# VH-VL binders against Imidazole glycerol phosphate synthase subunit HisH (hisH): the designs that were tried, part 18

Target 1, 225 residues: Imidazole glycerol phosphate synthase subunit HisH (hisH), of Colwellia psychrerythraea (q47xb5)
Amino acid sequence: MTSAKNVIVDTGCANLSSVKFAVERLGFEVTITDDITIIQQAEKVIFPGVGSAKHAMKNIKAKNLEAALQGLTQPVLGFCLGMQLMTESSTEGKKSSTEGNNDDNTSHIVPCLNLIPTNVEPLKAQGNRLPHMGWNTLTQVSNHPIFKGISEGDYFYFVHSFAAPISEYTIASCEYGSTFSAAIAKDNFIGCQFHPERSSALGSKIIQNFLELDSTELNQELVNL
Key: E = the ipSAE of ESMFold2; O = the ipSAE of OpenDDE; V2 = 0.75 times the mean of E and O plus 0.25 times the DockQ between their complexes.

## First folded at step 6 (VH-VL; framework fv_ofatumumab)

Design o15l (from o15a with heavy chain S57Y Y103Q; at its last look DockQ between E and O 0.45; V2 from the best seeds 0.00; counts 0 for: pae E 7.0 > 2)
Fold by OpenDDE, look of step 6:
Structure o15l (fold): chain C 225 residues (1-225), chain A 122 residues (1-122), chain B 107 residues (1-107)
Amino acid sequence: as target 1 above (225 residues)
Amino acid sequence: EVQLVESGGGLVQPGRSLRLSCAASGFTFDDYAMHWVRQAPGKGLEWVSTISWNSGYIGYADSVKGRFTISRDNAKKSLYLQMNSLRAEDTALYYCAKGPYDQVWGSYFDYWGQGTTVTVSS
Amino acid sequence: EIVLTQSPATLSLSPGERATLSCRASQSVYSYLAWYQQKPGQAPRLLIYDASNRATGIPARFSGSGSGTDFTLTISSLEPEDFAVYYCQQYDNWPYTFGQGTRLEIK
């Protein structure tokens, strides 16, 4: 099989077409695949996701991608659930809607890929409507290379009910009832809670910055939020 | 094989209540958001309600807000729709539908039941 | 809400011919669009998701294309069983909405 420069990982839990389109409209070539060898040989890896961490992790394991993803050394960019899956775990199962009458308070801790040592938890929306859906601004933006040309106050598109808290791995933050990580990074792994493929020109800029990243830039200690 | 079987439909007068059920099989029920979609006689399709599990999100069409309540029992692999204060315009075939994952946004309907008929008439 | 307009309302063709169905959104829905087939007395069946992905078990003669506001469902060579009503559906934003449908009938 021919090596691909840019790869979108097919976990079975993502709108891959939207991501592919976002990459291609920038003039980059990209391959969608769940082939471990192709993923490992790629120069850049995009890791999108939607749905629950539980279901996504099941699919990842079923496709035998877990160890491969954990062993990647090239730059990896996670989108939304993809970011969340990069963490140690995600706590799911809590009621997040004010419109429902379900009284089931059962929560589940879902082990994730453990690439970035933080955890995902229910978003503390403080009475705001869940999920956090729509355009919102970044309140803090670090000097991480992925945010070249991106500023505080810039709008991105969010769709999520869970979030990573502020930590040493936060490289951008957002406000929605509480402060949460809009993006996190450690080593070659980067995650965005927002959807770059859904975030117009600025989202495209994020994708472009990532695809043009020099791997050596990721090894530098960056100033955190 | 994925199967969805609706029940509970019938003829009722305006202002009355009805409870629909959907029995699911052939997949891990709690891994997916579930939906109700209805179709009035000779008309198109209309989304009614969605319920996820892990996120706990519940959504309703404006036309049914305050009157309908969606719920699920994962142990029984069942989806429900409690319909109160029924109106003539609620007359439709009601479909239970499965989403591709447990998320309300970005969800299409990959499997459908055969539907149960609700008729609201004086 | 996002309005989906399908065209034509009715399409009359013969077996073996190529069918082209259109779905236009009132605003961009990116690729968050699905196509369904519904035959008389049957539930809808998913054909295409994410604008261009063929659902499991769907014949290769069905294909979806488009992004943003303009989408197309193509049936390369019609089979007798393909004559039905076709709906598009967006899931970019709430509420989820359907097109009014295109009836594909035999000429």
Scores: ipSAE 0.604, ipTM 0.862, lowest interface PAE 1.3, mean pLDDT 92
Fold by ESMFold2, look of step 6:
Structure o15l (fold): chain C 225 residues (1-225), chain A 122 residues (1-122), chain B 107 residues (1-107)
Amino acid sequence: as target 1 above (225 residues)
Amino acid sequence: EVQLVESGGGLVQPGRSLRLSCAASGFTFDDYAMHWVRQAPGKGLEWVSTISWNSGYIGYADSVKGRFTISRDNAKKSLYLQMNSLRAEDTALYYCAKGPYDQVWGSYFDYWGQGTTVTVSS
Amino acid sequence: EIVLTQSPATLSLSPGERATLSCRASQSVYSYLAWYQQKPGQAPRLLIYDASNRATGIPARFSGSGSGTDFTLTISSLEPEDFAVYYCQQYDNWPYTFGQGTRLEIK
């Protein structure tokens, strides 16, 4: 049986090459796979993605991955869309004033993996451009182990139009018109709204902290939120 | 078979308007972001505009902001470009292009139409 | 905006030869780089996405490599139908931009 210490889940809707190269630059081996057994037996699971929750959840279901992902007990780190898929649901669509869309807003609610009890909503940018695209700072950073060597005011790369609101699961925050969760976590599931693979040295530090994580570190009481 | 058919091009005087259309078939139109890309005669490619699957997010090149408006009608599987205040520099072959995702960021263009010609001259 | 500079501007080769086309970005675009082929009077055709992945239906003789700022399209053994203009495109950030093109012509 093939096994791998570190895996990237192939959801079928992601730009996986940049994540793979970011892990490899740090000197770790990583396997991109949709094989349930390989994913379940891995020590670390990276759950990346770009695009929409709609397509990603369709692919996850088509690959029969939903129950397997929900049953993971080892550390799992999601990037951007991967974080959003860890939530209960995402509201991807809103009616376009230019299109005359005959769908109502509720037809665009996408049930996600329901791993972290929060939801993804349109980012309240308050007149700022969407998507939120470019470098921005973390405004509050918890003591969660993935943030070793990371502080308030550090820059990360964002590209998204949806976000999780601040909640008890927030482990870092960012402001772009309004405050949103830059990262969320519950138990073994950790999600970053930013793209660590595109965030230079600090992004590499997030990935390294995750890959070096042990279960003892996940039991810490979080502070600074 | 993915098919994109542009129409609405023509010869027009500077300062006037044209509306381009793109009829799509062979894929689920409202699962994908759509784009306009243009190519001036004998020149390279220039991205013009992009629109998400539900029109919720829209982008424009700086050269067309405020003059061009992208829109889509998912029921009619159609993409549009309203071009106002046309300039000689807008003379180009305009392509309708499909992205691989339903959102407007991170997009390359996996399928293209054959284009419709817009000529802006006195 | 991110400027993509392609080299050479024109490449003259014979069928069966290996072609190497370069694309350099003015800043890192990571792996968010695509390659297109365009024949005269035709629309562009996607060849490579994410720097190294062949698009559906693209022959194995086409390969892409590179990351960051330096990217290469390689055609291992030219066929007569490969003589065309090739464009690179970045999709790391708006505006999406293209290189100026490399014209691959028959010697």
Scores: ipSAE 0.047, ipTM 0.627, lowest interface PAE 7.0, mean pLDDT 86
ESMFold2 (binder alone), look of step 6: mean pLDDT 94; pTM 0.957

## First folded at step 7 (VH-VL; framework fv_ofatumumab)

Design h10e (from o15h with heavy chain G106E; at its last look DockQ between E and O 0.53; V2 from the best seeds 0.00; counts 0 for: pae E 4.8 > 2)
Fold by ESMFold2, look of step 7:
Structure h10e (fold): chain C 225 residues (1-225), chain A 122 residues (1-122), chain B 107 residues (1-107)
Amino acid sequence: as target 1 above (225 residues)
Amino acid sequence: EVQLVESGGGLVQPGRSLRLSCAASGFTFDDYAMHWVRQAPGKGLEWVSTISWNSGSIGYADSVKGRFTISRDNAKKSLYLQMNSLRAEDTALYYCAKGPYDWVFESYFDYWGQGTTVTVSS
Amino acid sequence: EIVLTQSPATLSLSPGERATLSCRASQSVYSYLAWYQQKPGQAPRLLIYDASNRATGIPARFSGSGSGTDFTLTISSLEPEDFAVYYCQQYDNWPYTFGQGTRLEIK
């Protein structure tokens, strides 16, 4: 019987307090919940995540959230793993068959929420250390509304070993050995590979732009990268 | 019930090597990152190393980097720490610890073993 | 590396009293802060994660608060079993670091 304007989905696989603090610091009220009705009735949905797609999808299924998330029509913003879960699938490495680390790189495919038609694969770092951890710049930035006041060369915090490749759904790019999608979007689903809640003033700007979205802004023509 | 049982500790001279093992039970071992944390006698806790569920991401404290190697065998549900070029300052109780996620970032330690003692003295 | 400073070093209280333990980080760790209890001869036990969430099986008298650099563990009414050493741990970035501990002892 109560409604919440802004919600953070409680997937059980993220530091939800850090995300809530980031939203509240901007002057917005937000509710952490796994209640499907409250999520579906919200005006804005934040979908955080950390770890591998395997563990996160297991938690989402255990909470019976999969169909509810797939059915959302309001703006949804995913952070880091939350972005990766919006794709069709993520690949995972193979465990060792003996004592110690196995050097067989056979991929393991984890089905995700299938909201944005792209896939997550190991980042081709081309001699750079994995994970990609630290501050890095956006190399291209589209006119997507979440990027108001954001420019190429602006710094955001990244920590990941997997990424979505450049596709028609890419709305920002980053380079780390190879070029990958720093952000993707399709319809109402928006995902950032970086951590807005850990990216200082510019990360806060991303969150603010998202929370201030008018639904008509998502109907604007977007430039693919 | 989650259980972590460490073994392989002992008394060793500086410059020598030891290999610690941790046997895990009561949870799906390959769903979680695993860690080593140590505690010198009468002192606080020090993170040593971490390894993701598939060994794809590994971290070390600066004090052990290049000397220690973390590994895991998911088929045997076992975590290992190869400790080379041991120093007196490596003397500690070594805990095996489970993370809440399958990767190595943003990790606290929700379950701990009872530890195995490593003593390095000349 | 991120240094965690706990205060006080020792806190002497009686059962039934309220304990307040502080942890200060040398830089913001956002809400990536955990609290552990360690009794003599035992492994640490997770009490609080994400600054304020109680771990499984931890009594309601334990609560955590704070964000950024300043964090607090509160035990609302001390029980005899609560006299132990308490550590905070940040997990914002590698290396993961612990505070030096606060020893909560019976007065």
Scores: ipSAE 0.226, ipTM 0.695, lowest interface PAE 4.8, mean pLDDT 88
Fold by OpenDDE, look of step 7:
Structure h10e (fold): chain C 225 residues (1-225), chain A 122 residues (1-122), chain B 107 residues (1-107)
Amino acid sequence: as target 1 above (225 residues)
Amino acid sequence: EVQLVESGGGLVQPGRSLRLSCAASGFTFDDYAMHWVRQAPGKGLEWVSTISWNSGSIGYADSVKGRFTISRDNAKKSLYLQMNSLRAEDTALYYCAKGPYDWVFESYFDYWGQGTTVTVSS
Amino acid sequence: EIVLTQSPATLSLSPGERATLSCRASQSVYSYLAWYQQKPGQAPRLLIYDASNRATGIPARFSGSGSGTDFTLTISSLEPEDFAVYYCQQYDNWPYTFGQGTRLEIK
């Protein structure tokens, strides 16, 4: 099998065509695959996802990708659920307060990849409609290399009902009833809660920054923490 | 094999209520979001409602919001649509449909039932 | 809501011919577009998802292309069973919406 410079991980839980298109329109080559060897040998890995952690983790395990993803040393960028899957766990099962009559308060804690020591919880929307869907601004933006050319107040596209809280791993934040992590990072793993592939020019800039990220820049960021 | 079987359709007068059911088999029901899509006689398709695997997220078309309630029983592998305050324009074949993911977002409909007919007429 | 406009309304072709169906969105839906086939008296059947992926069991003669606002369903060589109504559907945002359909009829 031929090695690929850039890889999009096929978990079966994402519109991979949209992600691939977003990458290719920037002039980069990218391969969609669930082949462990190709993923491991890639220079850059994009880890997209939509839906719940429950379903995504099932697919990841079914594809035997769990250990491989956990062992990656090259830069990895998670999109939306992809970011959430990088955490220790995701607490799911909470009913939206604005929809339905079901009184089921049962929650499920879904173990995730445990790449970034934080957790995902139901978004505290404080009366706002869930899911958080549409354009919203970043309220805090760190100097992380992925945010080169990105500023506080810039708009990105969100689609989610769960979120990582603010932590030491937060590299960007957003407000929706409460403050949550718009992006998190630890070591070679970076996650964005928003959808770069759906976030116009600024989203493209995030993708470009990631694909052009070198190990020196990433290491420097780690030293500054 | 994935199977979706709708029931509960019938003839009702305007203002009345009806409850549709969909029995699912051939897949892990609670791994997928479920949907209702309707088709008026001789017309196109219209999305009605969507519910996530755990009922945590629900969506409605504006045309039915406040009148229809989607729900599911994962133990019974069943999807429901409670339709209140029915109108003539609600007359349609109602399809139960399966989504590709457990969540409601980015949902196309990969499997469909044969539908159950609802007719609202005076 | 996002409006999908399909064209032509009716397409008359013969078996063996190439069919090209268009779906245009009022705004970009990226690749969040599906195609369905519906035969008389039957439920819709998924043909294409994510703009260009064939659903399970769909013959290779069906293909989808496009992104953003312009999408195309192509049937490379029509079979007798392909004459039906075809719908596009966007799932970029709620409400999910369908095109008005293209009727593919036998010439």
Scores: ipSAE 0.510, ipTM 0.839, lowest interface PAE 1.4, mean pLDDT 92
ESMFold2 (binder alone), look of step 7: mean pLDDT 95; pTM 0.959

Design h13d (from o15h with heavy chain T28D; at its last look DockQ between E and O 0.55; V2 from the best seeds 0.00; counts 0 for: pae E 4.1 > 2)
Fold by OpenDDE, look of step 7:
Structure h13d (fold): chain C 225 residues (1-225), chain A 122 residues (1-122), chain B 107 residues (1-107)
Amino acid sequence: as target 1 above (225 residues)
Amino acid sequence: EVQLVESGGGLVQPGRSLRLSCAASGFDFDDYAMHWVRQAPGKGLEWVSTISWNSGSIGYADSVKGRFTISRDNAKKSLYLQMNSLRAEDTALYYCAKGPYDWVFGSYFDYWGQGTTVTVSS
Amino acid sequence: EIVLTQSPATLSLSPGERATLSCRASQSVYSYLAWYQQKPGQAPRLLIYDASNRATGIPARFSGSGSGTDFTLTISSLEPEDFAVYYCQQYDNWPYTFGQGTRLEIK
C-alpha cells in the first residue's frame, strides 16, 4: 500500500494547491488524499479548510473520514476551517444586516470532530467589518513548539467570521473587536485560525515547525497560554 | 443536472429599480454560496455580488455597493438581486453563478445560468 | 483590487496547434485562480480551478499551471470547438476580478 510521510487531507473544502505549494516550497514532500489508510499511516497530517462547518462536515462524512480523523494519533495541523472543525461544534447563524430582510434568524449548531473541547462561535467584531480578512497580529503567543521563532506582534493572514473563544486550549490569541483564539491545541491536534500558507515567511515557519515537530514535544505541560 | 435560470431583466430608465431572480435546481442550494456576475455588451466579465449559504457573509463590487442588494431564499432555492438607482453603466447581461463552497471565500464559479439582460437607457 | 492582465489579447491558431494563454496578477493570488471559456452567445464555462485543477467534464487537452502572479492555460492540441474567449479570475480577495480576456480565433 502507498504510504506518505506528510499528507494533506482532501475534504473537498479547501484550495489544496495553495497548501501543497506552501509545503513543497519548504522542501517537504506531501500527498493530497482522502484515502483513509494513507491518512492514518502518515507521519504528519495537514487538515485545511475554507467555508463553513456545515458543508465541510457533510463532505467529511460523505468521504467516511470522520472516525479516521478522530482516531489519528500523529500530529495534525488544522488551517482556518480545519481548526474550527477540530472543536466540539460551530455555531453558525445569519448575520443581521440592515440591508436585507433576513426572515430566518435561527442559529445553526454544527457538530464538529470534537477533538479539542471548545466551541466555535460568531466572531464578536464589535462593529468591525466581517469577515475578518487580512493581516493581523498575534497578541499572545505560547511556547508551543509550532510557534518557534514566532513572537507577539507578528502578522498572519486571517479570513473568517467565526472564532474559538479564549480557553485553556488557546496557544495564541488575536484581537478583532474581541479577543479570540488564533490557535488552539490539545494532544496531537493543533489548529490555526489564520492561514499559514498565506502568511509569508512566518506562515512558512509555522508549517515548517509542524512538519519538523517531534510528537513527544506535544505532551509538554506548559504549551498553552 | 445543475440548472440556474435568471429572470427579471428588462429595459428601465436611469434611477429606476429592478429585481433579478435566479431559480436553482439540480443541487443542494443551501450548501453553496451564490454569485452575480455581469457582462456589458461586448465587454468582459465583472463580479457584482456574493452571498454565503446562510447569508452570513455578503460582498459587493464597489460599483454597485449601496445600490444593489443580494439575497437568497433557500427554501425556494432562489437567488435575488435588488437593483436600485440604476445607471447606464449597469447595462449588462447578468449571470447567476454557483460557487464550489457554502462560504464566500475561495469561490470560483463552477456553474452559470444563461443570464438575464438589463438595459438602462433614457 | 487585484488586476489580472491576460496576454495575448488575440491568439490566432489552427486546429491541432498548441495554445498558450497567460494571466498575470498585480499581486500574488497564490493558487486562487480560475479559467473560463466563453463562446459567442453562451455563458462562461469553468475550465480550471485552483490554478491547475481541471473542472468536471473538461477535456484533458486543457491544463492550468502557475502560482503567485503568473498563470498559464494550455491547450495541447486545439479542436475546432476550442476557439472562443478565455478569461482568468482570481478569488484570493474581494473584489473578485477577471482578466480582460484572450480571444482565441482560427487562423
Scores: ipSAE 0.429, ipTM 0.808, lowest interface PAE 2.0, mean pLDDT 92
Fold by ESMFold2-Fast, scan of step 9:
Structure h13d (fold): chain C 225 residues (1-225), chain A 122 residues (1-122), chain B 107 residues (1-107)
Amino acid sequence: as target 1 above (225 residues)
Amino acid sequence: EVQLVESGGGLVQPGRSLRLSCAASGFDFDDYAMHWVRQAPGKGLEWVSTISWNSGSIGYADSVKGRFTISRDNAKKSLYLQMNSLRAEDTALYYCAKGPYDWVFGSYFDYWGQGTTVTVSS
Amino acid sequence: EIVLTQSPATLSLSPGERATLSCRASQSVYSYLAWYQQKPGQAPRLLIYDASNRATGIPARFSGSGSGTDFTLTISSLEPEDFAVYYCQQYDNWPYTFGQGTRLEIK
């Protein structure tokens, strides 16, 4: 007997109601909570976010959620900022400079949850418009269970200026001036840079695949890119 | 109480430049995205530009891209709009507006200043 | 660019009546829609965000509804101070866009 089978972590960031709606449209019940016990006892944890990594990590620490999230053993799905918070660190910005000719300029690096050992960097857009905003395709897709019914060339909705590079943790890629990780995973932690709640039927398929996932399938069917 | 006070508007000839300022008070300025929205006389609202809390994400309307530059000084709690190569169609009341969070994606405008008038005419 | 079309352009009503204002998007904006009120000589004031949430200090007579492409702002019983111009705004995608406005005037 559980009080919540599926949870959305309340990190204090916006967009929680949109994620809740996306889950409920599929016929699932879900609870938004920052209660450590409820989160730990849930069968599935969704970790969304919008805003900066700096303020999200500040809220996570203020709510004493850092260690709790790091200790989760059930499947966890993060998207957009939620994916970025799963990495080791995020680069959030720099002091103004004249073409980098000022030695006082610094990049702000935000330590994140370090659930998946990669980092978030400014997107190398190679002259393309930033942010990367709109529909774009997955260029490579692994055999990860969340991608059941998803193929290379399928469109998802992106809005971001920072990205994780291709690594051993990449389970899907996307190209926008350079190739970056559209999704990453390690063990029970799965993150996607796109917004499933805004990606139409295919985004709904990702959420459905996640909520129907048996945790034992992660070890047997995971094939990294 | 949140307050936003714009200044720097005036009458200017086409092709010239103006710099608008917005002084913020009543909230932690460095925790929020800031925006410029304009309104031509007798017309509706038009989004101009957007800047995140750390200046790491910036956006512009196509009509001003390449001519206007948004910036902020968090120590001074001030937002700026440098307007170059001004055109008659830039004539408007320019509002400084605050977003509800630190990021520029998915933002509405919860507080507005009173605006500063820019008139571009020969 | 997402285009927002407001209707009617002008709505003439008397105090005490119900006002219903429409905003239609050229493509889905989900629930990423806000409503603003603007009186002559004043800055816009946020009324509704996320399609249906009232902003702090906004009277209960104001309500928002809708999702996707069709949105409605309702004022259940008009007060004299409610006669103003109303704008919708989408924040689903850049550029952020506003509707052209609905002017609510006294009959």
Scores: ipSAE 0.007, ipTM 0.548, lowest interface PAE 10.2, mean pLDDT 86
Fold by ESMFold2, look of step 7:
Structure h13d (fold): chain C 225 residues (1-225), chain A 122 residues (1-122), chain B 107 residues (1-107)
Amino acid sequence: as target 1 above (225 residues)
Amino acid sequence: EVQLVESGGGLVQPGRSLRLSCAASGFDFDDYAMHWVRQAPGKGLEWVSTISWNSGSIGYADSVKGRFTISRDNAKKSLYLQMNSLRAEDTALYYCAKGPYDWVFGSYFDYWGQGTTVTVSS
Amino acid sequence: EIVLTQSPATLSLSPGERATLSCRASQSVYSYLAWYQQKPGQAPRLLIYDASNRATGIPARFSGSGSGTDFTLTISSLEPEDFAVYYCQQYDNWPYTFGQGTRLEIK
C-alpha cells in the first residue's frame, strides 16, 4: 500500500543488499521488489544483475517481469548484467562444439529485453585474461547527465566476459584489449557495464546523478557520443 | 535434494598427481558455478578454484595456479580438479561446493559435499 | 588478497545466552560477506549471505549485520546444536577468503 519512489528490481540474480546500501548511503530511500505495480509506479528503477543473460532472462520470465520491464517509461539504470539485458540479444549461450560447419545462430543467441538496439558479444580481450575483473578507466565520456562530475580516466570496477560493441547508443567507453561500451543509453533506459555500487566515490556519484535526474536531462540529442 | 559427492582422493607422494571428481544431483547443474574449497587437518577453510556454468570463466587461488586445473562436464553433471605437482601443503579434505549463481563472481557456497581426503606424504 | 580476522578466537557460553561473533575485513567488501557453521566431521553449512540474509532453513535466532569492513554474527539464544566453529567468507574479489574461525564452546 505504500508508494515507493525508488525501487530495485528483484531478479534473483544480484547482490541486492549492496545496491540498497549504496542508495541509502546517499540519503535516498529505496525498496527491493518484484511487484509489477510497485515497479511501474516508481519514479526511478534500478535494475542490477550478475551472471549470464540466459539464466537472468529465465528468472525474469519466471517472475512474469518481462513485459513490465519492457513497458517502463520512467528512468531505468541497469548495472553490469542489467545493462546487457537491455540489449536485443547476447551470444552468451552454450556454443556448438563444431562452430565452423554447424553454426546455428538460434542455439548461440539469447534474446534479451530488446530496449536498446545493440547486442552483447564476447569481449575481445586480445590476450588479456577473462573475465575483465578489477578497476579500469573510462576512455570516452559523453555529456549524459549520469556523468556529471565524471571524466575520461576515472576508475570504475568491472567484472564481465561479454560486452556491447561501440554504437550510436554508447555514452561511455572503456578499453581492455579492445574498446567496448562502458555505458549505453536510449530514451529512459541507461546501462553501465561497471558496478557503480562497488566503484567507491565515483560510483556513488553515478547513482546520485541517476536518482536526481530531471525529465529534461534525458534528451538524447545532447547525451549520445 | 541437492547432493554433491566427491571422489578420487588418496595418499600420494609429493610431485605426483591426482584427479578429483564431484558428482552432482538434485539441481540443474549447468545453471550454476561450481567451486573447490579445501580444509587442512585441524585448520580453517581455503578457497581453491571456481568455474562458471559454461567454463567461460575460471579462477584459482595463488597457491595452486599453474598446478591445478578445474573443469566440468555438464552432460555428466560432474566437476573435476586435476592436481599436478602435489606438495605436502596440499594435504586437505577437498570439498565440492555449489554457488547460488551461474557466474563465478560474487559467489558464496550454498551447498557443500562431504569432501574427499588428499594426503601428500611418504 | 582480502584478509578476514575473526574475534574472539574462542567464545565459551551456555545454552540460552547471546553470542556475538566479529569478522573484520582488511578492505571494504561492501555486503559480499557470508557466515558458515561447521561441526566436527561435517561440511560447512551456510548461515548468512550478503551480510544479513538468512539462508534457507536457518533458524531466526541467527542474524548477520554490518557492511564495509566490520561484520557481526549474532545468535540470540544459544541452543545445544549451535556449539561449533563459525567462519566468515568474503566474495567481493578473488581469491575468495575465509576468516580463521571462531570456536563457540559450551561453558
Scores: ipSAE 0.374, ipTM 0.758, lowest interface PAE 4.1, mean pLDDT 88
ESMFold2 (binder alone), look of step 7: mean pLDDT 94; pTM 0.955

